# VH-VL binders against q9lss7, part 3

Target 1, 226 residues: q9lss7
Amino acid sequence: MGNTSDDDKILSYEDVVLRRSDLDILNGPIFLNDRVIEFYLSFLSTVHSSTTISLIPPSIAFWISNCPDTEYLKDFMKPLNLRDKDLLILPVNDNSNVEVAEGGLHWSLLVYYKEANTFVHHDSYMGVNRWSAKQLFKAVSPFVSNGDASYKECTDTPQQKNGYDCGVFLLATARVICEWFSSGGMKNRDELWFANVKETVPDLVNHLREEILALIKKLMSESVSK

## First folded at step 12 (VH-VL)

Design gh7
Fold by ESMFold2, look of step 12:
Structure gh7 (fold): chain C 226 residues (1-226), chain A 118 residues (1-118), chain B 107 residues (1-107)
Amino acid sequence: as target 1 above (226 residues)
Amino acid sequence: QVQLQESGPGLVKPSQTLSLTCSFSGFSLSTSSVGVGWIRQPSGKGLEWLAYIYWDDDKSYNPSLKSRLTISKDTSKNQVSLKITSVTAADTAVYFCARYPASTFDYWGQGTLVTVSS
Amino acid sequence: DIQMTQSTSSLSASVGDRVTITCRASQRITNYLSWYQQKPGKAVKLLIYYASSLQSGVPSRFSGSGSGTDYTLTISSLQQEDFATYFCQQSYSEPYTFGQGTKLEIK
């Protein structure tokens, strides 16, 4: 896929390459693409550096949910060592065309928590990704459990109020859940991270684009300074 | 069994304040992460979104009327109120309240007519 | 502000007809489009959200389609109770805006 000269690389972070146009996406009221999503998930992986947390890149999650061959899927999943993970963060996208890896129209989040043996889907727009999340759940569940994991739709997930912030909700929710897990991940309530997500994500979403933009600019400056 | 019902004054004189109340049942703003919004429809005309208030007290107003609008909630009574100051004949309309889970309005009241006239 | 246009203000049809109602946005709204049904003396009813997602309790003869700026509501086999006014709403950006409505009348 070729880019124009105006879309030059500005940062290489882990396995993701950010372009100048990605700053425009963050700065405006624009749908977040899979490069920005992958970048921030990779950043969260760095700040929550643990062998028991896995934040799956969007392209990998998309491929897993759309792989037609069970044997090929097994070979692909084996190196990921998902059985070793206590927390698994999976971006969900409604793009069902396996020959096109570009982002779809809606982002949401599927999370596996081993202690509860439960997948939880967080969708910030009226559950429209439920089908896609269930496909991903079915594909991943055998590799983290013996097919006996529960699936739960969190129907009280904070909701977006526009058509371009679903990716921001995905990232905010992922961040809050990672922080919840890193703070102990056990509570006297049976609602896991749900109360913390409900309390924190609405305010975080109002500032997260600015935070990510500032983070990218800081990393760009550090890559020059060595 | 979500239900919403508008109540209002019926008739308001120009320059006065129009006060509307939405009473609802089948959900509450203390236990549901949703809001309530207001939409109006002048006779024979289209619909105009006015405002919403969300369970966490986040509020938003149509910028064309923002200086005249105030939305508030009373969570213990399952009520949301809208005030429109300095009304004119242009504010004559049927006023609806509706549940607002996101940027869509999934359950509506039946509407209440408000007429602004001398 | 995003302008929503329903170019047809009134449409005549018979029971059993397939009916389509169109809605155009002044910019791309990427499936953030809802369809409503309004009957006199009754509460407005949400039919479709996110362009094609059917609201619970809405008959399967209703469907939504489209993308970008152009969206349609389809009633596959018109029933007596479907004579009403239909309007679209963009849910993409504030201020949320509505089409002016399409009144579906008995031919």
Scores: ipSAE 0.763, ipTM 0.884, lowest interface PAE 1.0, mean pLDDT 89
Fold by OpenDDE, fold request of step 13:
Structure gh7 (fold): chain C 226 residues (1-226), chain A 118 residues (1-118), chain B 107 residues (1-107)
Amino acid sequence: as target 1 above (226 residues)
Amino acid sequence: QVQLQESGPGLVKPSQTLSLTCSFSGFSLSTSSVGVGWIRQPSGKGLEWLAYIYWDDDKSYNPSLKSRLTISKDTSKNQVSLKITSVTAADTAVYFCARYPASTFDYWGQGTLVTVSS
Amino acid sequence: DIQMTQSTSSLSASVGDRVTITCRASQRITNYLSWYQQKPGKAVKLLIYYASSLQSGVPSRFSGSGSGTDYTLTISSLQQEDFATYFCQQSYSEPYTFGQGTKLEIK
């Protein structure tokens, strides 16, 4: 239970408001929360803004997956224009309680690649989020392409070695896939991003927390200068 | 089918180095994003994690034994080795190797008994 | 280090019984807990991972539950082949640690 001082606003970035407690999360061996995930996904979105990539915030992904009304979901999905996107990045959380926004304990990543018309689930802990991922897939699939997209688990996804870095793996994987896509995607390879993820994510996760912290500090300094 | 098998000297004298080998089949450290770990169990006692090694040569050791442990792999032979230096009677145990996909062990060997005695 | 403590070191039961074994961690491990079965002369078997995920090939009579620091392995209807020693293991942080084990014996 963080002191009131730990809840101070430190940065506004796009639609995300980071707080001092979020820095503590990044500094410690602590599970990444929705805000940190959303922040970095937003950052990646700005980096890859010239492409047809859509990075969906955790809150939106959760809502899509758990929306109780199909008609409401249809209306909600209209402004997202997902059919116009070539790559979708969707964070998956194992939260099963719709009344609790931050109740999940494990992050994974669901990716849609339009050219292959396929969803790929990346789970850094033995596929424990397979149910949640499939639920999200079923909810999103009708709103992408012709609604006949395939779903697969990536069995060669780098695995975490602790109970607090699943969010880091999510972000690292998302970054690698975005970079893969921006570099030409399948134009450069006969296969999807699997090799890139396998080869680069294990090293990236070792310093990604520090990198994100450095980014936040930089952005904070720039905000003060304006 | 995934299989692992431990091999060791059975008997080791105090202060000597214990060398163990894990031979496995049904998977490869060259193509799979998995690791192999070692666990030991003294007679009538619980399990103790010792070390693991991943396909990308990432290694970790139990801090209590780190100074005495060395883990290595021979991918071409599908083998993982563990060395324990300066053994004492406290190192008498059944030693297991197991496949390590994440922070858990999904397939185990039968174990090999190692007795430290003069 | 995280200490793991199982509810009992030994338990007697009969075929057909519902059996529960509890494991407690010295700190929150947020579902990163596995259950293993050990029989003499046999390879240790993974039963449950991430508190409640059933390992492939494991009978559905095995289930896991819990949260925070407290977790439970349940055998809904005990079979003859289920008499064994059961261990919990935390996978939250290194060094990975195990419970002391619970030997399930025939009554």
Scores: ipSAE 0.909, ipTM 0.944, lowest interface PAE 0.4, mean pLDDT 94
Fold by OpenDDE, look of step 12:
Structure gh7 (fold): chain C 226 residues (1-226), chain A 118 residues (1-118), chain B 107 residues (1-107)
Amino acid sequence: as target 1 above (226 residues)
Amino acid sequence: QVQLQESGPGLVKPSQTLSLTCSFSGFSLSTSSVGVGWIRQPSGKGLEWLAYIYWDDDKSYNPSLKSRLTISKDTSKNQVSLKITSVTAADTAVYFCARYPASTFDYWGQGTLVTVSS
Amino acid sequence: DIQMTQSTSSLSASVGDRVTITCRASQRITNYLSWYQQKPGKAVKLLIYYASSLQSGVPSRFSGSGSGTDYTLTISSLQQEDFATYFCQQSYSEPYTFGQGTKLEIK
């Protein structure tokens, strides 16, 4: 019987409601859930407040990927204005059950960069989400540019050393890419963020849980003072 | 093609230090995508993970043996080395090195037998 | 440490048979499980990773399934070259641990 106390609301941030159990996830060797990922992506959106960057919540990405009705998807995608975005951050999950929103066990990251008209998939565990990423790519591609975007697997993506940090790698990679973009993006026609990811993500993942926890605690304290 | 080959002394006396070398080809330890690990198998027993090392010199050891294990790499030679100190009969095993991409081992050497005996 | 248990240490089968090998973890490992094939005098071969992903170059007759703590390796139609010892390994957390192995012998 999960202790009712673990389900207590601890923070509302944008459209995300964090619960006490989410802190436990961050503190332990536990798989990050949709809420934690959504929270940090929302936070990154605040830090990188560019109208040309869009960080898509996990639930939205999942819906886009699994929407069976093309017309409905078109209507759903209209307000997102993805054609006007220069950078898209899309979390990928291996959930194959459309009836279960939180059924996935592995997170990866799909990124669209308009200047290169390219989708790049970053998977921290030997590309296990390749199929899911491609499905999401196929669903999103018609709504970006002219629908002629390329798809690429980043083979030099830093790899996780355990079974619970895939979400951390997703968030770390997203952060690095957002920072890269905000710093001016592609300086040389031939170099995307790959070197930055390779160099920075391995270290970032070692302390990102702690950083996220600290952030949540800070936000909690600020909410009480209001 | 990815290949790994273990080399060792074959025989080591108790209390001595066992030194093993893994030579590999078909990949390098210059990328963040791969490491090299050591696994051993006593006769008639299961496999035991010992250690791994990555391109950036990140290392990890099996906690049960951590105090006796030292893993190192020579990237220029495509070699990874493992040292085990204060060996006993319990350290008699076939020792394998393997490529370590992500908490799994996708390519293995054939292994080298090490016997600890007086 | 996570304990990996292969309840069957040895099984006999014939060429053409469907063979199933099971592996149980002492805790939930959320599909972070790999299967290996070991033959005497040969390098250990990775067959399956992440419970069901087939390693490149491995025949399609090999498949993996399972969830939570229980996982299965299946050989749909056993070939002569498939007689070997099979190990499961959890890749969920350190220290990485292996099952004790299941020896597949010719009947």
Scores: ipSAE 0.873, ipTM 0.934, lowest interface PAE 0.5, mean pLDDT 94
Fold by ESMFold2, fold request of step 13:
Structure gh7 (fold): chain C 226 residues (1-226), chain A 118 residues (1-118), chain B 107 residues (1-107)
Amino acid sequence: as target 1 above (226 residues)
Amino acid sequence: QVQLQESGPGLVKPSQTLSLTCSFSGFSLSTSSVGVGWIRQPSGKGLEWLAYIYWDDDKSYNPSLKSRLTISKDTSKNQVSLKITSVTAADTAVYFCARYPASTFDYWGQGTLVTVSS
Amino acid sequence: DIQMTQSTSSLSASVGDRVTITCRASQRITNYLSWYQQKPGKAVKLLIYYASSLQSGVPSRFSGSGSGTDYTLTISSLQQEDFATYFCQQSYSEPYTFGQGTKLEIK
């Protein structure tokens, strides 16, 4: 059939534009990029269409963590209306040096749950994003509470066994937490979604790449029919 | 305090099955989301990863040895076992077990020497 | 399979010296690299994981650096107890593989 470059646009979904090369990333043992992460977070936002849930794009979370001036941060944060959110999903990335041309090397997840007034960090590789998650927590906490939110590392977070699936763990964990919240949420402050994540994410990560690929292909087919 | 200890036969004849046991304390596969792996080192040589078993019973083996390896756990006894069938002189090594949180081995046993002799 | 090469098999140094041990992977491993210390008759110790993350209880004189395919372990001021063999391990993909080791000896 026709010649298609790897950079060809294949889908526009909400504010995300996916390209042919993003399918190759999902199909291979390859580190997930910002576009795939943002796409699936946007999809979860559509499926869990509540005004009290906010799934923050990777670029926004990175900018919040690296904003040098707290006054500029206030103006940036106002449109997000974070005080009105009951669940906040924030991707965490390990690239603290914005002057390097390479993208971030490790994804993890920071989650705020208002009913427990607690930030929880899920890191699928031995807690290596702890510092980055703490910085994001400190930057966001004043905008969701009076600065009195707790911070917790989830020590039972499912762990990756390779160097390229951290983004898959991020997305699987985010999905399980969104499903937990939409199904009624907290029974116990010590449990939250932790058991659901521990029990579901290990099997989900084995199939999530294929599931996201199938989803993208389905949406491409629906977009063409327009 | 995390501790692991290997036990094995010391000496085994070619073609026999080598059986190793790792006994550990300071963590449990029922209460910790970690695994246990096996690594070996022939005399004066480098380290070779053999296998791991994870808390959820997920297992993996070095492909070069996969047909000869079996790893198993007894969670109630805090033990992990490794069997290597059809041993040869090439299997002579110090065998280590180690705690496996994620693709890395953070606490190791002292090792047990196994010699395969004619 | 990813091959790990430690080009130097033995180094001589004195207490107080700064020592650097190198490790090269046959492909990019994106910081999924661990460093271990081995002494005769002792349990192997994890020093560094994820290229630069210091394992709990490891002295701060140990540090890791590097990226892509090239990684280093640095001991900023050698102590008597640091004379040992050091191994790198890629944790990027199975089978996990180790370098052949670099023996650090008293000069």
Scores: ipSAE 0.793, ipTM 0.895, lowest interface PAE 0.9, mean pLDDT 90

Design gh7
Fold by OpenDDE, fold request of step 13:
Structure gh7 (fold): chain C 226 residues (1-226), chain A 118 residues (1-118), chain B 107 residues (1-107)
Amino acid sequence: as target 1 above (226 residues)
Amino acid sequence: QVQLQESGPGLVKPSQTLSLTCSFSGFSLSTSSVGVGWIRQPSGKGLEWLAYIYWDDDKSYNPSLKSRLTISKDTSKNQVSLKITSVTAADTAVYFCARYPASTFDYWGQGTLVTVSS
Amino acid sequence: DIQMTQSTSSLSASVGDRVTITCRASQRITNYLSWYQQKPGKAVKLLIYYASSLQSGVPSRFSGSGSGTDYTLTISSLQQEDFATYFCQQSYSEPYTFGQGTKLEIK
């Protein structure tokens, strides 16, 4: 029975409401939940405020992947204007039960890069989310360009060494890719951001929880001052 | 094809340092986002994880043995080495090296028996 | 440390049998569990990772299931070559730990 105190709201950031328990998640060796993932993706969206970059919240990505009605999906996707996006960041989870919210146990990252017209899946644990990623790819692909985008697994994705940092790897990878894109990207279709991810993510994941915590604390302090 | 092979002294005296070498092929620690780990198995007993070293020199040790373990790699030779200091009879085991992609070992060597005896 | 306990240290079965081996973790490990096969004189073989993902090259008669703390390796129809020792391993946190092993013997 989670102590009622652990559910206290501590911060509202964009469309995300963080709670006290989310700090505990970040402090401990605990699996990152949807809220923490959404928060940081929202933050990245703010940092990389390009109209051509879209970081999709976990809940939306999950919904897109599991939407059974094509017409409904079309209507839902219309305001997202994905055809106009040059970079799409999509969190992937292994939740197979649509009736259970936040039921996933593993996070990975699906990225669409328009210039290369390709989806790249980054999984930090031996590609276990490949099926989920492909489902999401199939759902999103018709709404990007002409639906002829390719899909590939990044085999050089940095791998996690425990069962609770997959979300950290997702966020770290997303950050690196966004930074890569904002710096002008690479025109080489074969290299893309792979080297950047390989070189940067392993170190980034070691302190990203702390960074996120510091960020939240900072934002909390700023919110009180207003 | 991924292959790993352990080599060791076979026999070590108590209090001495055990040196093990893992030679591998089919992958490289220079370009692959994988590591190599060591696991041992005393006769008739279960497996015990000892250490791993990753392509980027990230290392980890079993806390119970950390003070006695040193893992290193020679990327140019496709080798990983493990040293165990101050060995006792309790260190008698078959020692395995294995490829370590993600807290899991997907390819193993056949193991090398090390006996600690006076 | 997370302790891994397999349901039995030894099991006797016949060719064609359905065999089930269970593994329990001392805490929740959220599917970060692997199954290995060990035969004398041969390299240990990874069978299943992430509780239910079949390793490439492993026969489909092998399957993994479970959640939380309890996991199961199933061999749907035992073959002669399947007589071996099987280990579970948690990959949730360091130090990585293994079950004590289950020796599958011919009845």
Scores: ipSAE 0.915, ipTM 0.947, lowest interface PAE 0.4, mean pLDDT 94
Fold by ESMFold2, fold request of step 13:
Structure gh7 (fold): chain C 226 residues (1-226), chain A 118 residues (1-118), chain B 107 residues (1-107)
Amino acid sequence: as target 1 above (226 residues)
Amino acid sequence: QVQLQESGPGLVKPSQTLSLTCSFSGFSLSTSSVGVGWIRQPSGKGLEWLAYIYWDDDKSYNPSLKSRLTISKDTSKNQVSLKITSVTAADTAVYFCARYPASTFDYWGQGTLVTVSS
Amino acid sequence: DIQMTQSTSSLSASVGDRVTITCRASQRITNYLSWYQQKPGKAVKLLIYYASSLQSGVPSRFSGSGSGTDYTLTISSLQQEDFATYFCQQSYSEPYTFGQGTKLEIK
């Protein structure tokens, strides 16, 4: 066991338990962990509470990507009701790609949009998660479309300029896509949310860590007052 | 095919401003979400990153030279320019421009030699 | 600034040899490392990014590996055209910094 009292719980939000070290991650130029990613995706689920939007937790996406048993995967996927979703947001991590030097260090985003029957991969660092995204696409596609959905790499995805902001780009991109969808969605089958992401994400990533910190502190204050 | 080419004055006197231009083809800052950066190599020495400018006009400079550097772009001409003010002999180097997708440099020009001498 | 060290400045090898060039960072850079090839009279060529991702058009005999602070470029079977100087670059944080280079000389 590696747990110590120094990393005590500071907030329970939905099914996510945040620890003191998670504040340090957000305060610094530090790679975002699964807990911070899941927390903010859960928050976006609350803001965009349509039953047709699903933001998949990192642990669930990881499990889907690594399940070796096709029959067990079918049973696992049933309660997710993915065929009922118009927008599906899936975090991608490179922890199973043996071709990378050290796995588990890069976040990207895979998005399914039912109206276009298309999966789109957004990678903020030169497409290095292409293999992992394709594995997740292949695992999920039969459960949204009987395997006939298209796959697209978005080559215009905003790019990170350091080695620690990939999670911030993931969350910013997810937020912009949710906002696009909630505002009516499809304008042009070839463009979808791509212009919105390109125009908005670069600015958003400059202050998203501060926004998430402020949100956590606000929620901590509300939890104590109850 | 992506190509970049540097042009510069060849010889610059101390205290003057060094102006460099990168002309590129096979991509555009209006149609590609990338940037262009500058790297230099003094004779017999290693590579030193100087600056980049990105498609969205984000720019950054090596802190060791930041006060003397200005990077700019002309998207319609597929050009990026770098100016270095108050040059000294220490600025003598081969200057490269390179395409900058994300913190790495995937296509480079052949470089242009700039000598700072009286 | 993150210091990048290539402890070997020059390396001699024969065609067909397996060649390994190493690079060490002064702190963890978590796969944010690129390898470049520089030949006289030619543009610098990106070989590897993100420690192990092969750039398009680069022969499969080139590969990258390593983790944390220690990274390696491997040429599995050296060819005559591989005579060049090889640089690593950390892409983890600005200012981006390069190793001093390893000159590969074919015997």
Scores: ipSAE 0.787, ipTM 0.893, lowest interface PAE 0.9, mean pLDDT 90

## First folded at step 13 (VH-VL)

Design gi4
Fold by OpenDDE, look of step 13:
Structure gi4 (fold): chain C 226 residues (1-226), chain A 118 residues (1-118), chain B 107 residues (1-107)
Amino acid sequence: as target 1 above (226 residues)
Amino acid sequence: QVQLQESGPGLVKPSQTLSLTCSFSGFSLSTSSVGVGWIRQPSGKGLEWLAYIYWDDDKSYNPSLKSRLTISKDTSKNQVSLKITSVTAADTAVYFCARYPASTFDYWGQGTLVTVSS
Amino acid sequence: DIQMTQSTSSLSASVGDRVTITCRASQRITNYLSWYQQKPGKAVKLLIYYASSLQSGVPSRFSGSGSGTDYTLTISSLQQEDFATYFCQQSYNTPYTFGQGTKLEIK
């Protein structure tokens, strides 16, 4: 009976419940799980409170990508109002088994930018999620713009140096892109946020785990005072 | 086409410093999110990772050899250098440099043999 | 450090054979495993990365599989040029570590 104490709830933030074990993940050379990814994406959504930015939770992105029923997907997508969004942040996971939740081992980021009508895939490990990203693109594309959005791989995506920071790269990249968008967005159609990502993400990933931990601790303290 | 080539002294005396140079082409450490690392292989044995240096000057060393290793880069010359101090017979090996796109080695040099002998 | 162990140091096979080489990690490495081919006098060649992703330019007869701690390199139909030494490497964490190698020899 695994010591139930190791998985105590520590924070409820939006629709995410973090547990003690999630802190351990952040402190160690351990793969970020769906909860941590979802938490920080939710946080970014609160920071960038524009109604035209949508950060999609990992579970939702996965469901969209693997939905076998087109009609059901259409109904599901209606309340998301993706046609009205200027920026979509979509976490990609390499899980190929729909029967196994959280079975993926690698995170990457798919981004839709309406102004350019393009999806951009950022993979921090040699494009291993290219197939998964394309599947998600195919599933989401009909619900953005006129369904004629382009897809491209960002070849200048910062690469991870280990096997446990793919989630960190996802979150760092998402943050940089959201900040880019909030600062005025597109200056050049060809450049988009690529320079910002290249310049900022490598440094950000070095301390993002600590930053997320500090954030969680702060939020925990605030919850106790209420 | 990506190419790497190692150069070294061939022979080094015990307690001396071994200096190796990796010259590469087909990529640059100025713009690409790649690194260059060193791996060695004693005769008849497996491969041992030594160190890497990335485009942003991030460095890492094998902990077993960290105190004796220094890796550096000259981006303008497309070169990466490795120094190993206080060498012994145990440092006799073929030394390889390789490109590191993402904690894996996609292109390798042919290697250079270094023998430590009095 | 993560230890990498290959199932065998040497293997004999004939042209046309199906060949499998296994590699085990001392801990879970979550598919961050690469396979390399080494031939005398030639540069080491990357074959497979992330357990099953085929490196560009590598023949499709090479494939990788596995999960957790156990991984396999498969050559579906051995060719004459495939006789070489094969190494696995974990890319999960530093220090990066390699298996001891498996020499594939002609029977």
Scores: ipSAE 0.864, ipTM 0.929, lowest interface PAE 0.5, mean pLDDT 94
Fold by ESMFold2, look of step 13:
Structure gi4 (fold): chain C 226 residues (1-226), chain A 118 residues (1-118), chain B 107 residues (1-107)
Amino acid sequence: as target 1 above (226 residues)
Amino acid sequence: QVQLQESGPGLVKPSQTLSLTCSFSGFSLSTSSVGVGWIRQPSGKGLEWLAYIYWDDDKSYNPSLKSRLTISKDTSKNQVSLKITSVTAADTAVYFCARYPASTFDYWGQGTLVTVSS
Amino acid sequence: DIQMTQSTSSLSASVGDRVTITCRASQRITNYLSWYQQKPGKAVKLLIYYASSLQSGVPSRFSGSGSGTDYTLTISSLQQEDFATYFCQQSYNTPYTFGQGTKLEIK
């Protein structure tokens, strides 16, 4: 039941514990795990401090989309206070087995924007998470709207060219959307964040791993100093 | 309706530069987040990826040929070109261009045969 | 470079048969695997991407499965037009690489 491997804790950030192996993941051409995803989403939450933005952890999003019991889901969702949120950032994973606590093979992003009453799915690999995104949309929609929210697949989302950067695309896209929202948001309903994502994400993904690694190292040194 | 068509010289002498053009319709590099790639097939052999160019001008080349390859695009004409310098008999193949949405090639041209011979 | 192996170079089958074609990668490619159909003088057709996602316009008798390093293309009831050469491609990392092909012939 317990992990007996010798993988040292290097940072505690909000509800996330990072380990030395997470640094190796960021350095390599390696699929980003849920710890790195959650860490950076938590960091974005501190940078974009607002009670109206919620960046949902991967484990929470997974549980929401796979909860079989409607009453447990309602009780779980109440403390999240989603009806008061103007922007929701929800990571999507293609885990086909609900009994697996960790893993899955592809990350993508589902975003709810209240002013447009629209969920938008951003998938960096040919829309392969469409089914999983729709399950999450169906699970979350009743708690942000009374069944009238639209769902949109953004087919012009920047695409990955390898099998290990989907998490980097998720985080880059989330960051650009948070920046868009914090800068005033919608110019009109047809434009949302789509141009900003298309223009910014391709370059950002080229060095985001290095940025996250540097951020972790900076936070580690600040924690020791305190 | 997505269509791609290769054009090339048919016969090229050793040491010369091979120039290939891919003309496509049914999509545009200005309105879609996709690219175009080149794949070749020597006679009786398997497929070999050569290069891609993406809508944002990101480019990648097969490392075994990288110093000899140049890929470029003319977005307004819906064309992508590939040049291979210093060709030898080993470059004799059918050359395909294909639409590249990601690391997969979803629509291909018919291919054009290029023979390198003295 | 990731090596893709299709250990069977040819298969003989009859119309109506269930046919399987296999492909193995030299490392884990985590479902980043595509299947293509090639007929002489014709454009290559994408059949399946991401191991099991069926390309638009491809008949439902084609399916893909597998994980990790081992992947399979299945044709559930072979039709006359399915006699062709089939290639797998890893879409995991550049340089993208292909299996050597499996030719499906009339028995």
Scores: ipSAE 0.772, ipTM 0.887, lowest interface PAE 1.0, mean pLDDT 89

